# VHH binders against DIS3-like exonuclease 1 (DIS3L): the designs that were tried, part 26

Target 1, 352 residues: DIS3-like exonuclease 1 (DIS3L), of Bos taurus (Bovine) (a0jn80r465to816)
Amino acid sequence: REDLRKTHLVFSIDPSGCEDVDDTLSVRALDNGNLELGVHIADVTHFVAPHSYIDIEARTRATTYYLADRRYDMLPAILSADVCSLLGGVDRYAVSVMWELDKTSYEIKKVWYGRTIIRSAYKLFYEAAQDLLDGNFSVVKDIPEFKDLDEKSRQAKLEELVWAIRKLTDIARHIRAKRDSCGALELEGVEVRIQLDEKKNIHDLIPKQPLEVHETVAECMILANHWVAKKIWESFPHQALLRRHPPPHQEFFSELRECAKAKGFFIDTRSNKALADSLDNANDPNDPIVNKLLRSMATQAMSNALYFSTGSCAEEEFHHYGLALDKYTHFTSPIRRYSDIIVHRLLMAAIS
Short names: E, the ipSAE of ESMFold2; O, the ipSAE of OpenDDE; V2, 0.75 times the mean of E and O plus 0.25 times the DockQ between their complexes.

## First folded at step 13 (VHH; framework vhh_enristomig)

Design v6 (from u4 with S98Y Y102W Y108T; at its last look DockQ between E and O 0.01; V2 from the best seeds 0.00; counts 0 for: pae O 13.4 > 2, placed apart)
Fold by ESMFold2, look of step 13:
Structure v6 (fold): chain B 352 residues (1-352), chain A 123 residues (1-123)
Amino acid sequence: as target 1 above (352 residues)
Amino acid sequence: EVQLLESGGGEVQPGGSLRLSCAASGFTFSSYAISWYRQAPGKQREWVSTITSGGSTYYAESVKGRFTISRDNAKNTLYLQMSSLRAEDTAVYYCARYEYKWSGDEYTYFDVWGQGTLVTVKP
């Protein structure tokens, strides 16, 4: 395992009150002037052996999670909320992906995958991280990790943390812009999700509106999922667990096109880029809900994303339509999703 | 510490009214959608109502027209006004805060729950 505890500022950004911390982030300047971006994920596979009682139970719970009105934790609470959780101020095992980025263009120069030891320096919630990003430093009083520091030490640590959050966000903006140019979609999943979810799951009921730091975290997670997908596919070209999103059939877009036309907008459904561009342009400044409605209808028309083994279909079918990525998987939430545990095991095998 | 504390439960006759409160602390209440759920004896917990951070309200079909959800962001308090109560409304009522984390193509949720307040509607 590589020990990152003394060399990296590692921290988490999650909803307030979250105890099941899957993911942490780091960013630092390297001696050659380039940047290192790190994503450090809970090492659930260290504690959950294949075919153990806990593994069998997790596999079973992953198939029943959406049938209940209560949270069904995939793992026993002591594992999910403590031993595996990347809590602040404690040493934890992680599985990390680290990229060396060009200092100016953010082009990825190198990637490293490995087992690590981390100590998360901050357990931030999204609103606190957003305040720091925006230059609202009044939130420092509410960040417990700054307690009991002299003023010079606190100021130095604050500057380090603010720099990291701003740099992560700048990187995330560039990564998202590249995907947007390839047709990545911004779809509405807010209140209408209740009516769109065939399973009527209460667990997907109402997200709050995103802050920019939500996108910062999401882009880092998407990047990690994408690169891990590539790594495990390279090592296991017929046996990797990936996630694809097939393009929807055109007849499912009929209502969207008719509704948009009635409002004076043309929605081009011929490709993901055409759809994304026309949705971005379908704005009524006198009625901002029109764009939200159109994006919700586009979401309704979408096929579902699905898991698959790479041996079960041709590489041309691997594409993730909504994210505009040629390869994708789920790696970054192993506390909550059994598929991520499988992906971690594949990654460990690929780097052994 | 993040907390949700329900109150206002009790016994009521059929057709009666009751108002539940949920006091929130330890987080920015105005930034979150907050929901009411209920669990009848021997049944699964079911969704009752939600109010978004922007004030939009949503109701389960079984309570539409009888229940009203509201919030007072200045007092960090969620309310459920229940009217025309029926025996099937007997349950422990919970408030819950949700937030979702986007995983690229799927939301995962995070929740904080209160301990609940019992509402009993006499047969």
Scores: ipSAE 0.086, ipTM 0.490, lowest interface PAE 4.6, mean pLDDT 80
Fold by OpenDDE, look of step 13:
Structure v6 (fold): chain B 352 residues (1-352), chain A 123 residues (1-123)
Amino acid sequence: as target 1 above (352 residues)
Amino acid sequence: EVQLLESGGGEVQPGGSLRLSCAASGFTFSSYAISWYRQAPGKQREWVSTITSGGSTYYAESVKGRFTISRDNAKNTLYLQMSSLRAEDTAVYYCARYEYKWSGDEYTYFDVWGQGTLVTVKP
């Protein structure tokens, strides 16, 4: 197990109140001038042995379920909220993917997989991370890790953290740009925050506004999932658990095309790229809701992504239509998804 | 033959503006994402901006708010409007076409590069 506690600034960005921290990030400059991007995922498989009672129960539950007023955890709380969780300021076991990137072009030079020991320096919530990204440092007072520092130390650490967040964001933009060129879709989903009263009744529904930092984190996780998918497939070409997204049936796009046409736009559904591009071009400056509506309709037409074993279908079917990736899997949430536990075990076997 | 040809470079004062062009030929321009890169003397080539076939735009943090990428599909031309230029913006600017390719161990997205155009910001 590689010890990253002294060499890497590791931190997490999650929803406010999150206790089950699956994923952390790091970025640093290397001595040769290149960058190292790191994704560090909770090492759940260290604590959950195959065929153990906890494993069997987790398999049966398959995933953690979050309801408006309660949650059902896939794993016992001692694991999900404590031992496995990559909490701030404590030593934790992780499985890491790290890329060496060219300093300026951000081209991937090499990739490393392995078990690590980490100590997350910051447990950030998305809004705080975004504020730091935007140069709004008023949020510093709300970050516990800065409270007991002298002014000089606080400033130094803040600068380091802000640099990391900005660098991650910059890298993510570049990666996303490349993925978009391959036909990645930006689909509109309605995410709402449920406000409950003291009696756990629904008080209000508040639409969530996505922040750039959400995309930054998402892109890093997608990158990790994609590379892990490639790795386990290479080692186990007929036994790797991957996630595919079949293209939607063309007939399901009929309403989208008609609606778009009525608004003066042409939507090309012949490929993911064509769809993505045509949606990007379907903007009415006088009515911004039109594009959102069309993206919503496109989302409704999409097929569901599904898990599969690589031996069960042809390689041509491995593709993830929405993400525009030839191979994909779930690696980044082993605390709340059992499929990720399987993938972790496959990865460990692949690198053994 | 696929070709990209940059133009519009020159000398400009700090705070000034410059517009670069990239003329594309030999392929369906509208179907490809195109990017700007730059290389300063003694430095490696760095990503500046990308515009997708659908018109989505992305920028490096160092140029965000100052540079604007655009395209004219009818003219097969990519543009980079640069404003508030700084000394650190001095570089040879290149346009590049993206293409998704598997190299055996990684995916790459570059296939065609222009010859570049020099931008010099002198104090």
Scores: ipSAE 0.005, ipTM 0.193, lowest interface PAE 13.4, mean pLDDT 89
ESMFold2 (binder alone), look of step 13: mean pLDDT 80; pTM 0.783

## First folded at step 15 (VHH; framework vhh_enristomig)

Design g1 (from v3 with S56K T108D; at its last look DockQ between E and O 0.06; V2 from the best seeds 0.00; counts 0 for: pae E 7.3 > 2, placed apart)
Fold by OpenDDE, look of step 15:
Structure g1 (fold): chain B 352 residues (1-352), chain A 123 residues (1-123)
Amino acid sequence: as target 1 above (352 residues)
Amino acid sequence: EVQLLESGGGEVQPGGSLRLSCAASGFTFSSYAISWYRQAPGKQREWVSRITSGGKTYYAESVKGRFTISRDNAKNTLYLQMSSLRAEDTAVYYCARYEYRYSGDEYDYFDVWGQGTLVTVKP
């Protein structure tokens, strides 16, 4: 197991109140001038042996379920909220994917997979991370990890963290731009916070505004999932668990096309790229809601992504329509998804 | 305040018909997909039917051909026409609003639920 505790600034960005931290990030400058991007995922398989009672139960549950007023965990709390969780300030086991990126172009030069020991330096909330990204440092007072530091040390660590967040964001922008050029879809959905009263009735719904940092984290996770998918496929071309997204049936786009037409727009549904581009062009300067509506309708038309074994279908069917990736899997959430546990085991086998 | 209120439940004989209603308030009803769920005694809640904002309909296999979902946007009301009712259709029926969010390859559904209406099918 590679020890990253002293060499890497590892931190997590998650929703407020999150206890089951699956994923952490790192970025650093290398001596040769290149960058190293790291995704570090909770090493659940270290604690959950195949065919153990915990494993069998996890398999049966398949995933953690989050409801408005409760949650049903795939794993026992001692694992999900403690020993597996990549909590801040403690030593934790992780499975890591790290890329060496060209300093200027961000082209991937090298990739490394392996088990690691990490110590997350910061458990950030999305809002705090965004503030730091935006240069609003008033949030520092609310970050526990900065409280016990003298001013000089605080400033130095803050600068380091801000650099990391900004660099990650810049890398993520590049990655997303590349996927966009390949036909990745930006679909519209409204995330809301549900406020419940004492009787567990819905009191209010508060729309959540997506932040750029959400996209930053998402792109890093997508990148990890994609590369892990490639790796396990290479090692097990007929037995890799991947995630595909078939293109929607054309008939599912009928309402979208009609609605768009009524508003004076043409939506091309012949490919993900065509759809993405036509949605991008479907803007009414006098009515911004139209584009949101069309994207929402496009989302409703989407087919479900599904898990499959690579031996069960042709390689041409591996494609993920929404993400515009030729291979994809789930690797980044082993605490809450059993499929990720399987993928971790495949990856470990692949790199053994 | 966003609210859904189900009505129309009751007792019916096997083979009978019943029409459920779901009254929506506090949001632009026409902009949302709405679904029916049901929960039988001792069983988990299950999806029954969904209608998109555009009017496209979907059905669980267990109710396909027997149930019809529809909506009246002018009245902010969702309907479920149930026919050929069976004992196994006995449940509390709920309507739910869906909000879609695409994150990676996952679709997040945010639901607003009504309080439910009881349907009992018995001789």
Scores: ipSAE 0.045, ipTM 0.377, lowest interface PAE 2.9, mean pLDDT 89
Fold by ESMFold2, look of step 15:
Structure g1 (fold): chain B 352 residues (1-352), chain A 123 residues (1-123)
Amino acid sequence: as target 1 above (352 residues)
Amino acid sequence: EVQLLESGGGEVQPGGSLRLSCAASGFTFSSYAISWYRQAPGKQREWVSRITSGGKTYYAESVKGRFTISRDNAKNTLYLQMSSLRAEDTAVYYCARYEYRYSGDEYDYFDVWGQGTLVTVKP
């Protein structure tokens, strides 16, 4: 295990009150002038042996359910909320992906996969991280890790954290822009979907305004999932667990196309690039809700993503339509998704 | 720990009234939209009402004009005033908070749900 506790600033960004922390991030400047981006994921497989009682039960449940009346954890609470969880201020085992990036172009020069030991320095919630990104430092009083520090130490640590958040966000913007050029879709958040379904009335939608740090975290996780997919496929070309997203059937887009036409826009649904470009251009400067409505309808038309074994179909069918990636898997949430546990085991086998 | 605790359920005659409460703890209540949901025996859970952090209210068509949602941010408490109750209002009522969790290609959300309070409207 590589020990990152004294060499890396590792931190998490999650909803307020989150107890099952799967993922943490790091970014640092290297001596050669390049950057190192790190994604550090809970090492669930260290504690959950294959075919153990806990493994069999987790496999049966498949995922943590956040149901209306209670939470059905995939793993026992001591594992999900404590021992596996990447909580702040405690030593934890992780499985890490680290990339060396060019300082200017962010081109990936090297990638490293391995088991690590980390100590998360900050357990941030999204709004706090966003305030730091925006230069609103009044939030410092609400960040427990800054309490009980003298002013000189607090200022130094604050500058370090702010730099890291800003650099992660800059990298995420670059990575997203590259995927956007390949047709990655921007879809509406879950709250807007739920409100639309519940109300069945467009004018009463409650807009969800996502924070940029939501995208910062998502892009880092997508990158890790993509690179792990490539790594396990290279080692197990016919036995890797990947995730694909097939193109939606065209008939599912009929309502979207009709609604857009009625609003004076043409939505081209023939490819993900055409769809993404059409949605990006469907802006009414006098009514910003029109674009959100059209994107919500596009979300409703999407097919489901699927898990598959790479031996079950040709490589031409591996692609992920919504993310515009040629290979993808789930790696970054092993506390709450059993498929990620399988992927972690494949990754450990691939690097041993 | 983030918690929601419902209370105020019970039995009523058709046309009667009840007031449900939802006590919140472990988070900044005033910053969140909070909703009421209900689940009748053998049926799927359905949304009833929502109140935003700014106080704007929304209702399902089946309860408009009969139910009133409100919040008291000083007491960290959500309320549902129910009037003109009907047999079809019989259900376990839940309060819930929504939060997104961004962990990859699927946007997970972090729901906080109460344990529910039973409302029975006699047939």
Scores: ipSAE 0.015, ipTM 0.350, lowest interface PAE 7.3, mean pLDDT 79
ESMFold2 (binder alone), look of step 15: mean pLDDT 80; pTM 0.796

Design g2 (from v3 with T52N S56R R97K T108E V112Y; at its last look DockQ between E and O 0.01; V2 from the best seeds 0.00; counts 0 for: pae O 14.3 > 2, placed apart)
Fold by OpenDDE, look of step 15:
Structure g2 (fold): chain B 352 residues (1-352), chain A 123 residues (1-123)
Amino acid sequence: as target 1 above (352 residues)
Amino acid sequence: EVQLLESGGGEVQPGGSLRLSCAASGFTFSSYAISWYRQAPGKQREWVSRINSGGRTYYAESVKGRFTISRDNAKNTLYLQMSSLRAEDTAVYYCAKYEYRYSGDEYEYFDYWGQGTLVTVKP
């Protein structure tokens, strides 16, 4: 197991109140001038042996379920909220993917997979991370890890963290731009926060505003999932668990096309790229809601992504339509998804 | 090359209003947070306001409720609407973009700002 505790600034960005930290990030400058991007995922498979009672139960549950007033964990709390969770300030086991990137172009030059030991320096919430990204440092007072530091040390660490967040964001922008050029879709999905009253009745539904940092983290996770998918497929071309997204049936786009036409726009649904591009161009300067609506309609037309074994279908079917990736899987959430546990086991086998 | 050009400054009476503009070029304007700073004669430069890429706004306590920061991404322009101006608001106002860089041995803070525009509040 590679020890990253002293060499890497590792931190997590998650929703407020999150205890089951699956994923952490790192970015650093290398001596040769290049960058190293790291995604470090909880090493659940270290604690959950195949065919163990915990494994069987996790398999049965398949995923952690989050309800409005409760959650049903896939794993016991001792694992999900403690031993496996990549909590701040403690030594934790992780499975890591790290890329060497060209300093200027961010082109991937090298990739490394392996088990690691990490100590997350910061457990950040999305909002706090965004504030740091934006240069709003008033949030520092709310970050526990800065509390006991002298001003000089605080400033130094803050600068390092802010650099990391901004660098990650810059890298993510680049990666996204590449996917966009390949037809990645920006679909409108409204996530809502449920506000409950004292009687656990729904008091209000509050739409969550997506922040750029959400995209930053998401893009890093997507990158990890994609590369892991490639790796396990290479090692197990007929037995790798991947996730595909079939293109939607054209008939499901009829309403979208008609609505767009009524608004004076042409939506081309012949490919993901055509759809993405046409949606990007479907902007009414007098009514910004139109584009949102069209994207929402496009989302409704989408098929569901699905898990599959690579031996069960043709390679041409591996493609993830929405992400515009030829291979994809789930690797980044083993605490809450059993499929990720399977993928971790496959990856470990692949690199053994 | 990153360029920022402030405009809209001038002389105004107490209680008056001004609108400052900052024309940005050389980077993807819509992707970055932009800030206003000001420097009064004989004083240090101070932060006034910030708007992030998503439109979230922040204000110094001294200007909160009186100043409004906004942006037009299509025009690559940052604005500062100033109202209820006071003598203490007299300063050169700067728009600024910040970034952090690794210098090879340390992390450094780097600032882009324009030449500034003078705002004078006089009776």
Scores: ipSAE 0.000, ipTM 0.233, lowest interface PAE 14.3, mean pLDDT 90
Fold by ESMFold2, look of step 15:
Structure g2 (fold): chain B 352 residues (1-352), chain A 123 residues (1-123)
Amino acid sequence: as target 1 above (352 residues)
Amino acid sequence: EVQLLESGGGEVQPGGSLRLSCAASGFTFSSYAISWYRQAPGKQREWVSRINSGGRTYYAESVKGRFTISRDNAKNTLYLQMSSLRAEDTAVYYCAKYEYRYSGDEYEYFDYWGQGTLVTVKP
């Protein structure tokens, strides 16, 4: 295991009150001037051996469910909320992906995969991380890890954390822009249509507005999933568990195109890039709901995403249409998804 | 908990008919597009038919004119009426839905499949 506890600032950003912390992040400058980006994921496979009782039960449940009044955990609570969870201030085992990036272009120069030991320095919630990104430092009083520090120490650690969050966000903007140039989609869920139907008054509809740090975290997770997919495929070209999203059949878009025309827009569905560009341009400055409605209809037109073994189809079929990636898998949520545990086992085999 | 439960499979002679059903629960059935897929032994799962939330239907070329998809939103049930069956239609048939939502760390495509129902068309 590589010990990152004294050399890396590792932290998590999750919804407030989250106990099941799958993922943490790091970014630092290297001696050669390049950057190191790190994604550090709960090492569930350390605690859950194949064919154990816990493994069999996790496989049967397949994922953790959240309901309004209860939680149905894939793993026992001691594992999901404690020993596997990357909680702040405690030493934890992780499986890490580390990239060396050019300091300016952020081009990936090399990648490292391995088991690590980390100590998360901050368990942030999204709103706090966003305030820090925006320069609103009044949130410091709400960050427990700054409690009981003198002012000089607090200021130094705050500057360090703010730099990291800003750098991660800058990297994430770059990564997203590159995927956008390849046709990555920004979609809306069904809830926009449900809210419109239930309220019957379009004037009262409140669009969902995610914080930028949500995208910061998402882009890091997508990058890790993409690179792990490539790594396990390279080692197991016919036996890797990946996830694909095939291009939708063109007729699925007919209703979207008709509704867009009714709102005065032309939606080009011939490729993911054409679709993404068309949706980005389908804005009514006087009615921001139109764009969100069109993106929700685009979601309805999508094909199913599929888990698959790489031996079951040709590499040209591995493409993830919505994310605009040639290879993808699920790696970053092993506390909550059994497929991620399988992928972790493949990764460990690939690097041993 | 999303559940999709297929039924209605069985053996038929060439040229025969079957009606498949998919009972859905655990989600707002009327708000989603729902599809039929099939998988023959040793082959990739392939799309067969789809019906969207507004009732518009779509068919793979191999089944147009022979299969009819429908939905009953009051009963939360998807149907596939299969006619003029051929040996090439022998497969396990699945109903499927998906959604795109925030998973806590990222927006993600979730896919949901039934357990499948076997259709065998005698040679």
Scores: ipSAE 0.327, ipTM 0.724, lowest interface PAE 3.7, mean pLDDT 84
ESMFold2 (binder alone), look of step 15: mean pLDDT 82; pTM 0.813

Design g3 (from v3 with A33T T52R R101K T108D V112Y; at its last look DockQ between E and O 0.10; V2 from the best seeds 0.00; counts 0 for: pae E 6.0 > 2, placed apart)
Fold by OpenDDE, look of step 15:
Structure g3 (fold): chain B 352 residues (1-352), chain A 123 residues (1-123)
Amino acid sequence: as target 1 above (352 residues)
Amino acid sequence: EVQLLESGGGEVQPGGSLRLSCAASGFTFSSYTISWYRQAPGKQREWVSRIRSGGSTYYAESVKGRFTISRDNAKNTLYLQMSSLRAEDTAVYYCARYEYKYSGDEYDYFDYWGQGTLVTVKP
């Protein structure tokens, strides 16, 4: 197990109050001037042996379920909220993917997979991370990890953290831009906030806009999932557990097309790229909600992604339509998804 | 920074009433759905009540008719009026903000939590 506790600034960005920390990030400058991007995922498989009672139960549950009135955890709390969770300030076991990136172009030069030991320096909330990204440092007072530091030390650590967040964001922008060029969809699961007036009439629909930091974290996780998918496929071309997203049936786009037409836009649904591009161009300067609505409708038209074994279908079917990736899997949430546990085991086998 | 701070907990007799408050900061309160949860000793955290941004309210079956959720958007505060309290209502009560987003190839439902306030119903 590679020890990253002294060499890497590792931190997490999650919702406030979460105890199940699956994923952490790191970015650093290398001596040769390049960058190293790291995704460090909870090493659940270290604690959950195959065919153990915990494993069998986890398999049966398949995932943690969040219902409106209850929560069913895939794993016992001692694992999910403690020993597996990548909590701040404690030594934890992780499975890591790290990329060496060109300092300018961010082109991936090298990739490394392996077990690691980490100590997360910061457990950040999305909003705090965004504030830091935006240069709003008033949030520092609310970050527990800065409380016991003298001013000089605080400033130095803050600068380091801010640099990391900004660098991650910049890398994520680059990665997303590449995927966008390949037809990645910006699908807004717009939970339409229905504002009701006093008479319970719908007054306004306000779509929630994600923070940029959400996208930053998401892109890093997607990158990890993608590369892990490639790795396990290479080692096990007929037995790798991957995640595919079939193209939607064209008939499901009928409402979207009609709605768009009514608003004076043409939505091209012939490919993910065509759809993405046409959605990007469907903007009404007088009504910004229109584009959001169209994206929401597009999301509703989507087919479900699904797990599959690579031996069960042709390689041309491996594609993830929404993400615009040729191979994809789930690697980044082993605390809450059993499929990730399987993928971790495959990855460990692949690198053994 | 998003913050939720619960208050109003305490000891009350069976049949009594208590009003909990959740003070929210760091976000547009009026735009979010917010819920109350509770966790009794040795039990899992359970959903109690929810109020949507539009004002719609929902309740767990165990508290229907006894609890009332409300919000004051001007004060960025969530309330839980509890009446006819029972011993089984003893728990730490939490407020939580909900958000829905698309992550990768799945939809994620996530929440922010407060620190909780203890309610004890004892004779």
Scores: ipSAE 0.039, ipTM 0.373, lowest interface PAE 2.5, mean pLDDT 89
Fold by ESMFold2, look of step 15:
Structure g3 (fold): chain B 352 residues (1-352), chain A 123 residues (1-123)
Amino acid sequence: as target 1 above (352 residues)
Amino acid sequence: EVQLLESGGGEVQPGGSLRLSCAASGFTFSSYTISWYRQAPGKQREWVSRIRSGGSTYYAESVKGRFTISRDNAKNTLYLQMSSLRAEDTAVYYCARYEYKYSGDEYDYFDYWGQGTLVTVKP
């Protein structure tokens, strides 16, 4: 295990009150001037052996979910909320992906995969991280890790944390912009929720309140999932568990195309990039709702993403349509998704 | 852990008033949008009212002008002041916090609900 406790500033960003912390982040400058981006994920496989009672129960449950009067966890609470959870101020086992990036272009120069020991320095909630990103430092009083520090020490640690959040966000903006140039879609967030426990009336749903820091975290997780997918596929070309998003059949786009045509826009559904470009250009300055309507219709036309074994189809079918990535998997949420535990086991085998 | 506990329900006559409370713990209450929902016998849960962290309030058309949502961030408590109550308002009332956790390509939608408090408006 590589010990990161004294060399890396590692922290998490989650909803306030979250105790199932799957993922943490780090970023630092290297001696050669390049950057190191790190994604550090709970090492659930250390504690959950294949075919153990806990493994069998987790497989049956597949995903953590909530009911009105109780929580049904995939893993026992001692594991999910404590021993596996990457809580602040305690030593934890992790599985890490670390990239060396060029200091200006953010080109990935190398990648490292391995088991690590970390100590998360901050357990932030999204709104606190966003305030720090925006320069609103009144939130410092709500961050417990700053409570008992003298002013000089507090200021130094605050500057360090703010730099890290801003750098992660800058990297995430770059990664997203590059993926957008390959046709990644921006769809209505509330209608694109893939796992719902039950169908809900649209007026019953709370409108999504996106913060940029949500995207910061998401892009880091997408990058880790992409690179782990490539790694396990290289080692197991016919037995890797990946995730794909097939393009929808063209007939599902007919309503979108007809509605856009009626409004004077041509929506090109021939490829992911053509669709993304067409939607980006479908703006009516006299009716700002038109673009939102068209994106909502495009969302409703999308197929679902699927797990698959790489031996079950040809490589050209691996593509994730919505993310515009050639290979993808789930790696970053092993506390709450059993498929991620399988992917961790494959990764450990691939790097041994 | 996130907890929401409703109280203040009971029986009232038509035209009466009642104030519901929702005590919140385990999260930074002042940073979140919190909502009231209700479920009448034989009906699906329906949204009643919402108050954002900045204090903006929103109401379903069926309760607009009769119900007032408010929050006391110092006490971590959400309130619903109900007046001009009707038989149609009979329901179990819930407070709720919704959250999205971002894990890459998917959003985890977390429903945090209270246990509910029964409001009965006598015929």
Scores: ipSAE 0.018, ipTM 0.466, lowest interface PAE 6.0, mean pLDDT 80
ESMFold2 (binder alone), look of step 15: mean pLDDT 81; pTM 0.800

